# Ledger of designs, part 13: VH-VL binders against AP-3 complex subunit mu (apm3)

Target 1, 249 residues: AP-3 complex subunit mu (apm3), of Schizosaccharomyces pombe (o94669r175to423)
Amino acid sequence: TNEFFIHVLERVSAVYQPNGKLAFGTVKSDMECKCQISGMPLLLLSLRPGTKLGNVRFHQSVNLKRWKQHPDQIEFIPPDGKFTLASFQTDFATQKSLPVVVEAKNKLDGRFEVRIRNTGKKSVENLKILITIPQALKSVTVTEGNYIFRASKYTHMEEGILEWSVKKLAWTSPALVLTGFLAPLKKDANSTEESSSYSKLEHLDLQYKLQGSTLHNFKVESLKMLNHPDKKSYKGVKHTIIAQNVSFR

## First folded at step 4 (VH-VL)

Design g20 (framework fv_ecleralimab)
Fold by ESMFold2-Fast, scan of step 4:
Structure g20 (fold): chain C 249 residues (1-249), chain A 127 residues (1-127), chain B 107 residues (1-107)
Amino acid sequence: as target 1 above (249 residues)
Amino acid sequence: EVQLVESGGGLVKPGGSLRLSCAASGFTFSNAWMHWVRQAPGKGLEWVGHIYSKTDGGTTDYAAPVKGRFTISRDDSKNTLYLQMNSLKTEDTAVYYCTTDLGEYFYGSSYQELDYWGQGTLVTVSS
Amino acid sequence: SYELTQPLSVSVALGQTARITCSGDNIESKSVHWYQQKPGQAPVLVIYGDSNRPSGIPERFSGSNSGNTATLTISRAQAGDEADYYCQVWDSSSAHVFGGGTKLTVL
């Protein structure tokens, strides 16, 4: 069969301030293609009219002269199998908000809590919450998923990363909650202080995937075979957001 | 143990002023976000305002009915929260509670449960 | 401004399950907290963050939050559960918003 598949992958990196405001964000996008067309086709991919791609880098087979004259048209001769047709970057600040909401706080008795909600209309997949632990961890409970503590290689305070994994967070799911307790910092044996000392948590990162969503109003309109207009081919287009480095600090 | 004790309530005439105090103990007051919540006799709870910790900017916010008339402040050296009430109206008659979310947010601000409450102090505004 | 709506009263028979609702636009996007207030006393937090119980609160108390409705569920109701119950959320435009309160009567 003559089939051509396009997967638009949008990789998000963002830093949020404690008050929930975005400090900065970047989206790096790749058009990953898989060609299963017999012969040596000359393909024309048409994007939504008026589409502009920032800092775009094309596969070597793309006719740059045509693209410069028609920025919504990409003419190319694909290699067999998998390849990246185009890569481009945009600022996240002017894009749609990410659907995962984070609340995180320290309690005075060494307790801390991280709460995650999916406020979007699509499931969040392969969610990882990476919590920076500044000292020895006493105990952890989670409402869903699995966790693992990875000690820092050069730890002085028994610090490390607490990785909390949830396979799927549906938009209908209740909030996910992680409650942890830090081990108290040891005092001198002669200390008369009854109150324990604890470091404060101040950093966490999220990683996840969101299928069928896009941060750009980007659309593939058509795929034509210019040298064989009588032939028909199937095209499949898929969109995925990959939150790679979403920091909360 | 955590304790919040309100004081300063009483009878005051419309247009008058009154200052409420809330003495806090059993936690690191300087790191806490503090709130005032009131309840008119036989009515429901109504948020009055809050003040953030100095590390979180020390900012204040107020409910619309009291904005411009009430001022929230704190004295971390005395572990005391204040509510200065000016231009009092009969509608301000209520028990005023001092409350706190006993925690320090390192991200987000909408997950503010009010963990601890004082016993309240009654303010009656009447001619 | 954001508004939460609760029924004025709910009755439950001793040993049965009481359900108190709290309605608000897209309330599932917010963290819902529940407070119990007995006559002449200050409010006590019984549920925070939709479904979590503070230390000392019986397992009979549970919470949920979906769509436009959050629910406080009190199973095996006891005479001592008779009180006013308030829901509360944080909203960026309204700050802390309380529901009007629901009086629970245990028959």
Scores: ipSAE 0.015, ipTM 0.546, lowest interface PAE 6.1, mean pLDDT 84

Design g21 (from a9 with heavy chain N31D A32Y W33Y Y52K; framework fv_ecleralimab)
Fold by ESMFold2-Fast, scan of step 4:
Structure g21 (fold): chain C 249 residues (1-249), chain A 128 residues (1-128), chain B 107 residues (1-107)
Amino acid sequence: as target 1 above (249 residues)
Amino acid sequence: EVQLVESGGGLVKPGGSLRLSCAASGFTFSDYYMHWVRQAPGKGLEWVGHIKSKTDGGTTDYAAPVKGRFTISRDDSKNTLYLQMNSLKTEDTAVYYCTTDLGEYYYGSGSYQELDYWGQGTLVTVSS
Amino acid sequence: SYELTQPLSVSVALGQTARITCSGDNIESKSVHWYQQKPGQAPVLVIYGDSNRPSGIPERFSGSNSGNTATLTISRAQAGDEADYYCQVWDSSSAHVFGGGTKLTVL
């Protein structure tokens, strides 16, 4: 009946430039714990030596004096059940990259193509691609998943958002492809020879989850019970990345 | 496609030794806890032991009936799990399954440790 | 040592609802998983974490866990559902604990 679980949830926000470079990104992490240890254990969680958590907020049970002297050690007395041990933030630009890669191409005839690839070693789950459509949409096809077009209420041009959903994208999966055609802008009322024009796709947003991956160089080395001779090991550590706002523009 | 293929089973005399292997493919083996579960003929499932992923320390735990006699190890470079069985008893006669543990969707139910992929099993018969 | 108790057998008529119980002391505090095993085959995970279904498992399979009893519910039972069903939990003292198994017969 003496069990301790740690779930590290990393919520990612990122913006990529048209040239593919990361403009900015942040990872906000919560260390969510579940404690089913009898009595009042005094626990010491040790992280990989040299680990420093940025902008960290600790649960009220954490010994801040020890943490100030040893930033890779978290000493605490857990409450029963579920609680958040620590919340922290890191800059994304110097960390591991996100595994989902987006390629968007605009053609002169109004055709556009969006290709999505998983370059990581884990399956991507509940993938949602939000494509801002700057012009009326004539048609669209996808190789996998479902889509919904939501027209903007405030535009004369029938602008909208195309939501493309894919339940799971395995790392061995071929690229997901969406092909669409924009409707040309209407011609001048007095001219039949005037050419149509097409806007380019400029904004895509991704949302998804990854199980078993981390963007921090974060690792739990050990969990010890300091006030009892019969030490207990933790049951396990689980990592989940939640890409909540990943913009490509 | 995820595959787990056990091998090394056979007939062995009481007091003998046998080594089982489990070849894994179709997933990132090094991230998974690996388990051995056995089933005596006509009986239920019984957990034998596990080895944790490298990230979680690579430590082993064993069920009481096999502790001190069985050793679990893994070779992540070869995607292979092993069970070294020593001092075998007639009570160890069973089909031995290789199985995996990597939880998904941790929310709601609070914890995981479900055994999500299973091999076909390999039969070990301990008899004189 | 933690123990899980299941009935030895349960019968259900074709198209009706089968309920298989798994009893344990304060089992509500644990996550219950369910496995289906057909003769000569390896077990297949059908429910994990009390009530979640793996990909490929029909919606007819559902689970619950409250107090001292977890339940696997199979609605609109089909002949192909005949199998042995095992519940399983993790316990700090006993590690992975399986129930004794329940043989489901579809009439």
Scores: ipSAE 0.000, ipTM 0.388, lowest interface PAE 19.2, mean pLDDT 81

Design g22 (from a9 with heavy chain T99A T100R G103T Y106F Q113E L115F; framework fv_ecleralimab)
Fold by ESMFold2-Fast, scan of step 4:
Structure g22 (fold): chain C 249 residues (1-249), chain A 128 residues (1-128), chain B 107 residues (1-107)
Amino acid sequence: as target 1 above (249 residues)
Amino acid sequence: EVQLVESGGGLVKPGGSLRLSCAASGFTFSNAWMHWVRQAPGKGLEWVGHIYSKTDGGTTDYAAPVKGRFTISRDDSKNTLYLQMNSLKTEDTAVYYCARDLTEYFYGSGSYEEFDYWGQGTLVTVSS
Amino acid sequence: SYELTQPLSVSVALGQTARITCSGDNIESKSVHWYQQKPGQAPVLVIYGDSNRPSGIPERFSGSNSGNTATLTISRAQAGDEADYYCQVWDSSSAHVFGGGTKLTVL
């Protein structure tokens, strides 16, 4: 049948400071469409009234004159199959926060702990926690998932990135915990753990996806076929947040 | 060699005041969060309050039963922790321990502190 | 306020396994620490962060934390293990919470 699907993909880059405040944030969004409508339909996509898309780039089929007069309306003739209708970039909205909360601590004896919790209402998928390890790693334990240590090229102190992967973190799941120990930097024959020198973890990154969530406060209200009002088309809209570069430092 | 030595306990009448000291050695005292924990005779452990390191703002927090009456302070130059107890009640009778926490947080504000070293304790008896 | 519940006492035969429980609402979301206190002595940390042992604590001490119950397990119990055991967590509303303590008797 006559079907039109819209997938709004929001790629998030953010930097959080230790006090939990957002230092920098940007969202790059793509409206990826799949058209399964016969003929040459003239479509009108209506967004929530008052919607403003920042730095927007439209597919060549979009009627820019109409959009400038009505910024919440996108009129276009879709190609058959898959295409990107619009790409736009917005600043990260403080009223909408990312649902993955990080609690991380260092101990002066070389122990560290990273605790991850999903405070949202949607499952977090393909979660990857990238922990910058400033010196040799002694041991690691995780409550769930898998980890791998990737040594940096030409390291002085066996530095690297500890990559912790969890396939799914449901919003009802208990917190995920990673506990680790650093090998000491300065160790005498008689030194205890506490007498040794340890670097502190100061940087980690998150990567994940969230189905059914959006950081933009916009909504696709309707899709109409202007040149064939006697025809019906099915409209499916899907939202996905892709946290591709979320840093804590 | 980590050591915590409490002193200043004794017999005090209700409504009186007393100051406890905890002398620390064997670690960098200025980096540690310090706690006071008490234990009434024959009873369990009860947290009294803590004081953060200078890096974490040096702020204090107190358990509800002692808030407004007790004050925790530290002198990093002397490696000493203090507990000033005012308006003492018979319910404050307990052995008071100082305890160390070496946790430093790089992200988040929550605490999952464990008390890794404890002093020997000093007895405070509040009785008429 | 957040509360932790422990049994008042537990008995174990010499060489057998003792299990001391610590119950709290959704305690698996918290890090549980365990302390041993012998008569007339200060408490000693024996388990931190649910299941980790401090340096010097024998391997026969282990911990777990699942659902609403955390457990301290002491395998091959020795006479020297007789003590009071306390669990402890941090809670954002209650700060540091201790259980009431469990007296372990080794028979």
Scores: ipSAE 0.157, ipTM 0.553, lowest interface PAE 4.1, mean pLDDT 84

Design g23 (from a9 with heavy chain L102V G103T E104T Y106F Y107W G108P S111R L115F; framework fv_ecleralimab)
Fold by ESMFold2-Fast, scan of step 4:
Order: sequence, then C-alpha cells, then structure tokens
Structure g23 (fold): chain C 249 residues (1-249), chain A 128 residues (1-128), chain B 107 residues (1-107)
Amino acid sequence: as target 1 above (249 residues)
Amino acid sequence: EVQLVESGGGLVKPGGSLRLSCAASGFTFSNAWMHWVRQAPGKGLEWVGHIYSKTDGGTTDYAAPVKGRFTISRDDSKNTLYLQMNSLKTEDTAVYYCTTDVTTYFWPSGRYQEFDYWGQGTLVTVSS
Amino acid sequence: SYELTQPLSVSVALGQTARITCSGDNIESKSVHWYQQKPGQAPVLVIYGDSNRPSGIPERFSGSNSGNTATLTISRAQAGDEADYYCQVWDSSSAHVFGGGTKLTVL
C-alpha cells in the first residue's frame, strides 16, 4: 500500500499556582511518521496557512530553504519506515486548557480531599496523581483505582509521596475522590500542651495520556507527492497528549 | 469542637438596617471560608454570600437578591463574621445561618465546597 | 440561573428504602451535597461529593449522580430519618444552589 502516517505527540509540562493560574507551561511536540510508500517519493506536507512552529528541529531530509520561505510547508524525502519529521516547542499559554481539573482541600481535623474530573471529550489513560504528604498518614480511601505510599528516605515527619493510579478515566465518568487523614503532629517533648496540629497539603503532580486530542492550533492540511502529482497519496493523522509534569504548587 | 453562634437578629422595619454577627470557635477562623445561608419561615435554604480567607484573596460574593444591599466582612482577631444588611425588604425575613466547611487551604478549581458546620441561626423579621 | 428540582415529599415504610431525587441540567458534571434538617434545627451534612459520608453518618445513607439526576438513598429507614432533605451544588453562574427540599415521612 502507498500510505503515510503522522502521529503528533505533545508532551506537556505545566505549573499551576493555588489560585488556579498557570505560572509556567511548555509543550514539546514530535511529528512521528511512518512511511509505507514505494520508490523514492518527494513529499510536501502543508500545515494550516500562517502556521509558525517554535524552536523547530527538522529531519535531515527536509528542504530548509523552502521552509524558511514558506513556514507552513515541509518538503522532504522520507526514509522507509518510522522516523521523526520535526520536533518543536511552544508556550502553553497559547493553547487550550488541560482537560483534567483538580479540586483539593485541607480540613482542621487532619482530613484532606483530592477530587479529579475529566472535563474533556476523550478518555484519560494511565492517570497518576502524586500527592506530597508532609507528615504521617493515618488512613486513605479512594473511590476508584489503587494507591501506594512511598516514604521519603530521610524523613523526620514520616513524609512521603502518596501515588494514586487510575487506568482509565472516561469523559462520562463521575469525579474520582481520594479522602485521607493525617496523624497529629507530635509536639516537642518539653511541651505542656495537649493540642494537635496538622500540616497542609500544598503540592501534587499529575501524569496521564489523552488519545485523539491536541493543544496546538496547527493542522495538517495536505500531503502531496511532488514527483508524481497525478498519484493519490493517503495520509492518516493521529494526535496524543502526554502530560508528564503537571504540577499544582 | 467547631462552634458557630449567630446573634443580632430581631425585628426591623422595611428600609431599615441590621448587622448580624457569627462568633466562631474550635478551628483556625482566619484560614476558613465563611458563608451566610438563610431560610424564610416554612421555606427552603438559600445561599446569601461568602467571604474567602485572607490567604485566598479575602473576596466576597453575593446572591443576586441581596447584591448591593448586603455586605459580608470578618474580623480575624475576634474570630467573628459579620453580615451588614441595608435597605431591608419584607422578603428578607428569614433565619440566617452562619456556615463553613472549615477548609484551611483550598485549590480553587470548581469550588465543590460543602457546608459541614452550621450555627443555630438568628431570626430576622422585616415588618410589613 | 441554575436550578435544582426535588419532589416536595417522599414516603417510606419503616425498614424499607427511600430514594430522594435532585434534578438539574447536566448535574453529573457537578459535585452534589445533601443535608438533613429536622424541625427547629440547623441543617446537617449527610452526603458530600455525590456519595461520601461524613463521620457519624450511618452506612444506610448513600448517594449517586448520573446524567441529569442525583439520588440520595436511605436504606432500612428509621423513624429518626424523618426530616427535610436538601441537595446543593456549586455553579459558576449561580454560586451555591440549593434544591427546594423534600419532606421524608417514615410510615
């Protein structure tokens, strides 16, 4: 078959402040291609008119002279099989919001709660929530998935990371809830007070995948074979978001 | 033990003013989001407004029927929440409850706050 | 304005299961909380976040939320469960919204 496939992988790193505002965000994207075209084709990939890729690095077969004159056109001779056509980076501020929303709170009695919703139109896969626990953990309950507590190696407060894993969070699924209780902080041995106090949770990280979604505004418009202009070429385009380092601090 | 005690209710004439107080104890008041909820005699619950903690911006929001007439404030040094009610109408007649979920820190996405703790309420009657 | 609709009253026989509904447009996208109020008393939270029970609330109380309807379920109903029940959500345009309340009678 004379087929060409493009898989756009967008790797997201973002930091959100407690007020919900984005402090920092970047998306690093790779155009992973698979060529199943016979012979030695000369291909022209056209992006949406006006597209400008940031900090872009191209495969060695790309005609850089053409790209500099027409930033929305990529002319190249593909190798057989799999290869990376282009890698580029953009600031997250120019893109759509992420579909996984976090609501979290601390209670006076040491209770804390983390609620996760998928507000997008695609399923979230391999969701991992990493909650920084600042002191001894008394109990944990989750509505779905599995959890594991990993204590810090040199902890004085029995601190650690609570890792909550959910294989799939469908866009039609109800919110996921984790409820936990911290053990009371131990006072100095010389303290005469019989009061308990609790640290506040102030940090969590998310990791997940989304199939069939994109944060960029660019679009693959066409793929033409320049040395055989009367020959129909087929292309398939797939998008995947990989949230690798999404932090709430 | 968390306790909320409302005071200041009573009989007032239409167009009058009244100030309600809510004395809080048993939790770190300065970090808590505070709400006023009212209930007209024989009717359902109606949210009146809230005030955030200073660390979360100290902002206030109000239900449409009271916006511009009611003001919510707090005095963290006295662990007290206030509701200043101006230009009172007969439809403001209700038991006013002070409520909170004793949230000490909240990531403000979606605002799914429930009301864990309630005072016993104070009755405000606006004469007709 | 966002609005929540509850039936005015529900009756249940002692020991049977009561179901109280709370209907709202796409309510499944919201976190639903439920309150119990007995005559002359302040409301008491019985379910938060669709299906979670606060400390001290019996396991007979449960909740669900799907589509346009959230449901409070009280199994093995007792005389002491007679009360008004209110659902509540947060909505970006209306802030905190309560349902009209449902009077539960245990026969």
Scores: ipSAE 0.085, ipTM 0.553, lowest interface PAE 5.5, mean pLDDT 83

Design g24 (from a9 with light chain E28G S29D K30Y S31Y G49Y N52D; framework fv_ecleralimab)
Fold by ESMFold2-Fast, scan of step 4:
Structure g24 (fold): chain C 249 residues (1-249), chain A 128 residues (1-128), chain B 107 residues (1-107)
Amino acid sequence: as target 1 above (249 residues)
Amino acid sequence: EVQLVESGGGLVKPGGSLRLSCAASGFTFSNAWMHWVRQAPGKGLEWVGHIYSKTDGGTTDYAAPVKGRFTISRDDSKNTLYLQMNSLKTEDTAVYYCTTDLGEYYYGSGSYQELDYWGQGTLVTVSS
Amino acid sequence: SYELTQPLSVSVALGQTARITCSGDNIGDYYVHWYQQKPGQAPVLVIYYDSDRPSGIPERFSGSNSGNTATLTISRAQAGDEADYYCQVWDSSSAHVFGGGTKLTVL
């Protein structure tokens, strides 16, 4: 009957250089709560000792005086139903690595290859790989999932985005592989001199969800009802990472 | 046509020095990560070291047995890879292969490289 | 340092299936590449990234990699498959690691 649910949503945006180095990245986190407690409870949420939330914005019900003195404690009076208790942001460069590893390369004959592997210990869900195709695409094969080519508006080179979708990539799954071939450029060429004429793939983006993991090492230790210490409430804590804009270029 | 041609092998005395060359053609050498792999007579393959493209930092890595004695370098203007071998030991006697992956990484550390093109090798014999 | 172990030799009858193993601690977490080497010749890549075939390599060659063992499978073995076979992985502390090689004899 007395239930309080916390869902920590971490939205990741990052740009990686070809050598694997992180150019920049941010993690924007929301503590989405659902209160199903009768009356007007005064709640104290205790985080792992030493936890400090960066660039934090709290729901209006939070006791900021207490938080400033004890930054691992959040005292508040929840509204009924759903609300955001806290939103905070951190620089991804100081966080754990993302579990999806990308290896992509261009071959001189117009062939390109994209390999995806889940190095984490949790399944990756709703994985989308968005590959920027700079010229006409001749053929594509994938080991798993499905793909759709979306031509760019007003294109004369038949350029576009190749969207490769895989519903679930388990941590025990073999690598996913996409092999494609670009059609050679059709402009006037020397009849006596032959040279390869292929643009290189230089950009791809990933989108996916990862359940049960956190980049902030965030942990809820306890939830107490200060004005009714004799009452017990069930609390549930869930973590989700949403990689919504992870670019490789 | 992709070709890798090693040269510079020969007989050298223990403690001596030798420089191997690998002439590359048929691909954009300046963008390729290049490797040296050796094979002692009648034995298996052993990685010696590699060199990244200048764009990827031009960094080199070496196998423990050769670290401090061997130096890998490249001359992109000549499409040539080099292996400078100093303080040679009898245990360095082997056929030395130049190898590469035909491609340019636009993402990836190269940590999982397959070696899809190999030269014919050049024999280095270290003997008194 | 990381180590890969292969059997010294494997024999297969003409037309039968040969299996060459490559053992390493948690090798299933690595990408395994396989090379064929005939006497006096340079190695030739026959399988890369566990199970992919380069252009020109027949479908009789296949690969798998799970747990502590990777396997190169050669179905319908032919006389021309007789060679030394090497497995290889990349390990961040040991770089490119090769197995000791397996001599395949086709009877």
Scores: ipSAE 0.000, ipTM 0.450, lowest interface PAE 12.2, mean pLDDT 82

Design g25 (from a9 with heavy chain Y106F G108P S109D G110S; framework fv_ecleralimab)
Fold by ESMFold2-Fast, scan of step 4:
Structure g25 (fold): chain C 249 residues (1-249), chain A 128 residues (1-128), chain B 107 residues (1-107)
Amino acid sequence: as target 1 above (249 residues)
Amino acid sequence: EVQLVESGGGLVKPGGSLRLSCAASGFTFSNAWMHWVRQAPGKGLEWVGHIYSKTDGGTTDYAAPVKGRFTISRDDSKNTLYLQMNSLKTEDTAVYYCTTDLGEYFYPDSSYQELDYWGQGTLVTVSS
Amino acid sequence: SYELTQPLSVSVALGQTARITCSGDNIESKSVHWYQQKPGQAPVLVIYGDSNRPSGIPERFSGSNSGNTATLTISRAQAGDEADYYCQVWDSSSAHVFGGGTKLTVL
């Protein structure tokens, strides 16, 4: 009956240039809580000393006066059930490298390849690779997972998004490869240029989830019940990274 | 068809200079990352250096034994890769191969660079 | 500087399975590529990215990479498989690193 759970969700949005350089990136974090404590508890959550939360928005129950004096302390009276205690944002440039490495290439004769590897020490879950296809697709093969082609609403070249889904990519897994072939473009009868018969792929997006990992040096130091200081506060802290908009272009 | 043709090899004295060329055809050379790999007579393969495409920064890197003595360059208008070798040593005697990972990258990771096309090689002999 | 170690030679009987190893510190964190070289010829890529085959390479060729050892496996060995085999990785401090090569003899 006296349980309090904290789930820190870090949502990553990033854009990488073709040379692998980060163009921009943000991490939006939510502290999702579940309160199963009887009565009206007054809770104090302490973060690692020196922790500063950027662009933070707190639940209405948080004592803002205390937080201004002690930025690593959050005092609050939780509602019953699920609620968001705090939401904050940080610059991705200050964070750890993401564990999913991608290499994507245009090859000869309309062939393209996308290679994915997990270089981290945690399994990547629910991985989606969304490949922008600029013209009709001839064939696709994948070493693992499923794929679906979704055509654009209005199309003259049968362009669309090729969605490659992998339920779990273990850190011990060899690189996963998608090989595709584009159908050749129609050319003018007077044209002799072979290289113009295929468009180039220029864009893909990744989406995935990583359990038990954090991009921030964010640590919950303690959770105390101030109005019952002699009673044990029950807690569970879970960390999840959600890469929702990671673009390569 | 993809072709890489090396030329410019020959006999040179220690301390001399030599320039190798690699003529490329059958792919968009200007977008390709290019490599030089050598093999001494009866020995194994040894990476010499690489040059990225100009759009990827035109970056060059060299193996420790040749750094400061060899320079890799490219002329995209001629679809030609070059290796300028200065201060040659007897240890530089080898067949020099021009190689490429043919793909045009829209997101490169050098850890996945396989060398999928190779030229026939050109022999450089450094002897007095 | 990163180093890859291969045995100097491996022998296999016709129709049997050959295994050529490539050892390196924590090599499982790297992508391993394998090349076949016959006398007087340029190398040919036979395996890339640990376990993938280029088009035209027989299914008899396979690869694995775990811990400190990558392995090229050639099942149902044929006389035409006799060649030198090289492993290769990319390393941030050493760039492209080749193993010393293994001479495969088909008996």
Scores: ipSAE 0.024, ipTM 0.588, lowest interface PAE 7.4, mean pLDDT 84

Design g26 (from a9 with heavy chain G103T Y105F S111T Q113T; framework fv_ecleralimab)
Fold by ESMFold2-Fast, scan of step 4:
Structure g26 (fold): chain C 249 residues (1-249), chain A 128 residues (1-128), chain B 107 residues (1-107)
Amino acid sequence: as target 1 above (249 residues)
Amino acid sequence: EVQLVESGGGLVKPGGSLRLSCAASGFTFSNAWMHWVRQAPGKGLEWVGHIYSKTDGGTTDYAAPVKGRFTISRDDSKNTLYLQMNSLKTEDTAVYYCTTDLTEFYYGSGTYTELDYWGQGTLVTVSS
Amino acid sequence: SYELTQPLSVSVALGQTARITCSGDNIESKSVHWYQQKPGQAPVLVIYGDSNRPSGIPERFSGSNSGNTATLTISRAQAGDEADYYCQVWDSSSAHVFGGGTKLTVL
């Protein structure tokens, strides 16, 4: 058979401020290919005109001279099987947003809440919310999913990471909520105020996958076999967003 | 224990002014969002306005019926919330409740504030 | 401009399940809170964030929120559950919005 598959993986790193504004964000993308074409094909992959690939690194088989002259054309002789055709980087636009929205609050009675919504048009998969707990955790409830508390070692405080896992968050799903309660933190004995208080949660991380979506509106226009232009090449193009380091702090 | 005690209610004629106070105890008042909610005799609850904590900028918002006439303020040194009511109308007759959810810090867009602590209320009657 | 609609009254037999609804456009996108108010008393939060119970609220109280309707469910109703119940949400254009309230009568 004469098949060529392209999987565009976009790995996201972002930091959001408490007011919801993006402090910085980068997307590192890999164009992972699987070649099942007989013989030694000379392939030309054409991208949407005007496509820009930052800090691009190409597989050794790519004709760099052609790329420099036509920055929307990647000419190459693929190895058999799986390989990475290109790796590149893009910065977030100032108003660019991710499909998973986080809202969190701390209360003076020790309660904290983390609310997660999927505002996109695709299901979010393997969602993990990592909540940094600065003191002893009393109790936790979640509307969906599972949680695990990993306490820090070699400390007299029961601080740690609370990991909330949700296998799938559909775009039609109502918001998911985690509610937790912190154990009281005793103030110094010389304090004239309340003898106990609570720290506020200031750090939260997200990890998830989103199938069938792209942050760059990246589009493969065509795949042609230059040395056999009368042959048809089947191409399958798949897009996946991997949010690996999305922080709220 | 969280306590909210309203005071300052009474009889006032239309066009008059009145200032309500809410004395708070049992929590760090300066770090909490505070709200006013009212209830006309025999009627339902109606949000009046809120004031954010010092940490969240201390800004205020008001329900449309009272905007421009009512002012919410706070004195963190006295753990006291105020509602200054000007140009009072007969439809402002209600029991006024001081409320808080103890929210200290918020991440994100929008808000989903529940009102989990309430005072006993103070009656304001606007009549000639 | 956002509006929440509740039935004026609901009756339930002692020991049976009462259901009080709160309707609003796309209310499932909002967090719904529920308050109980007995005559001459201040409101008491019984459910927050659609389905969570504050400390001290019996497990008989539960909540749900889907589509255009949120529901407060009181199972094994007791005489002491007789009260007015209010739903409440936050809306960016209207701030804190309350329903009109539902009088629960336990027969």
Scores: ipSAE 0.235, ipTM 0.612, lowest interface PAE 4.3, mean pLDDT 83

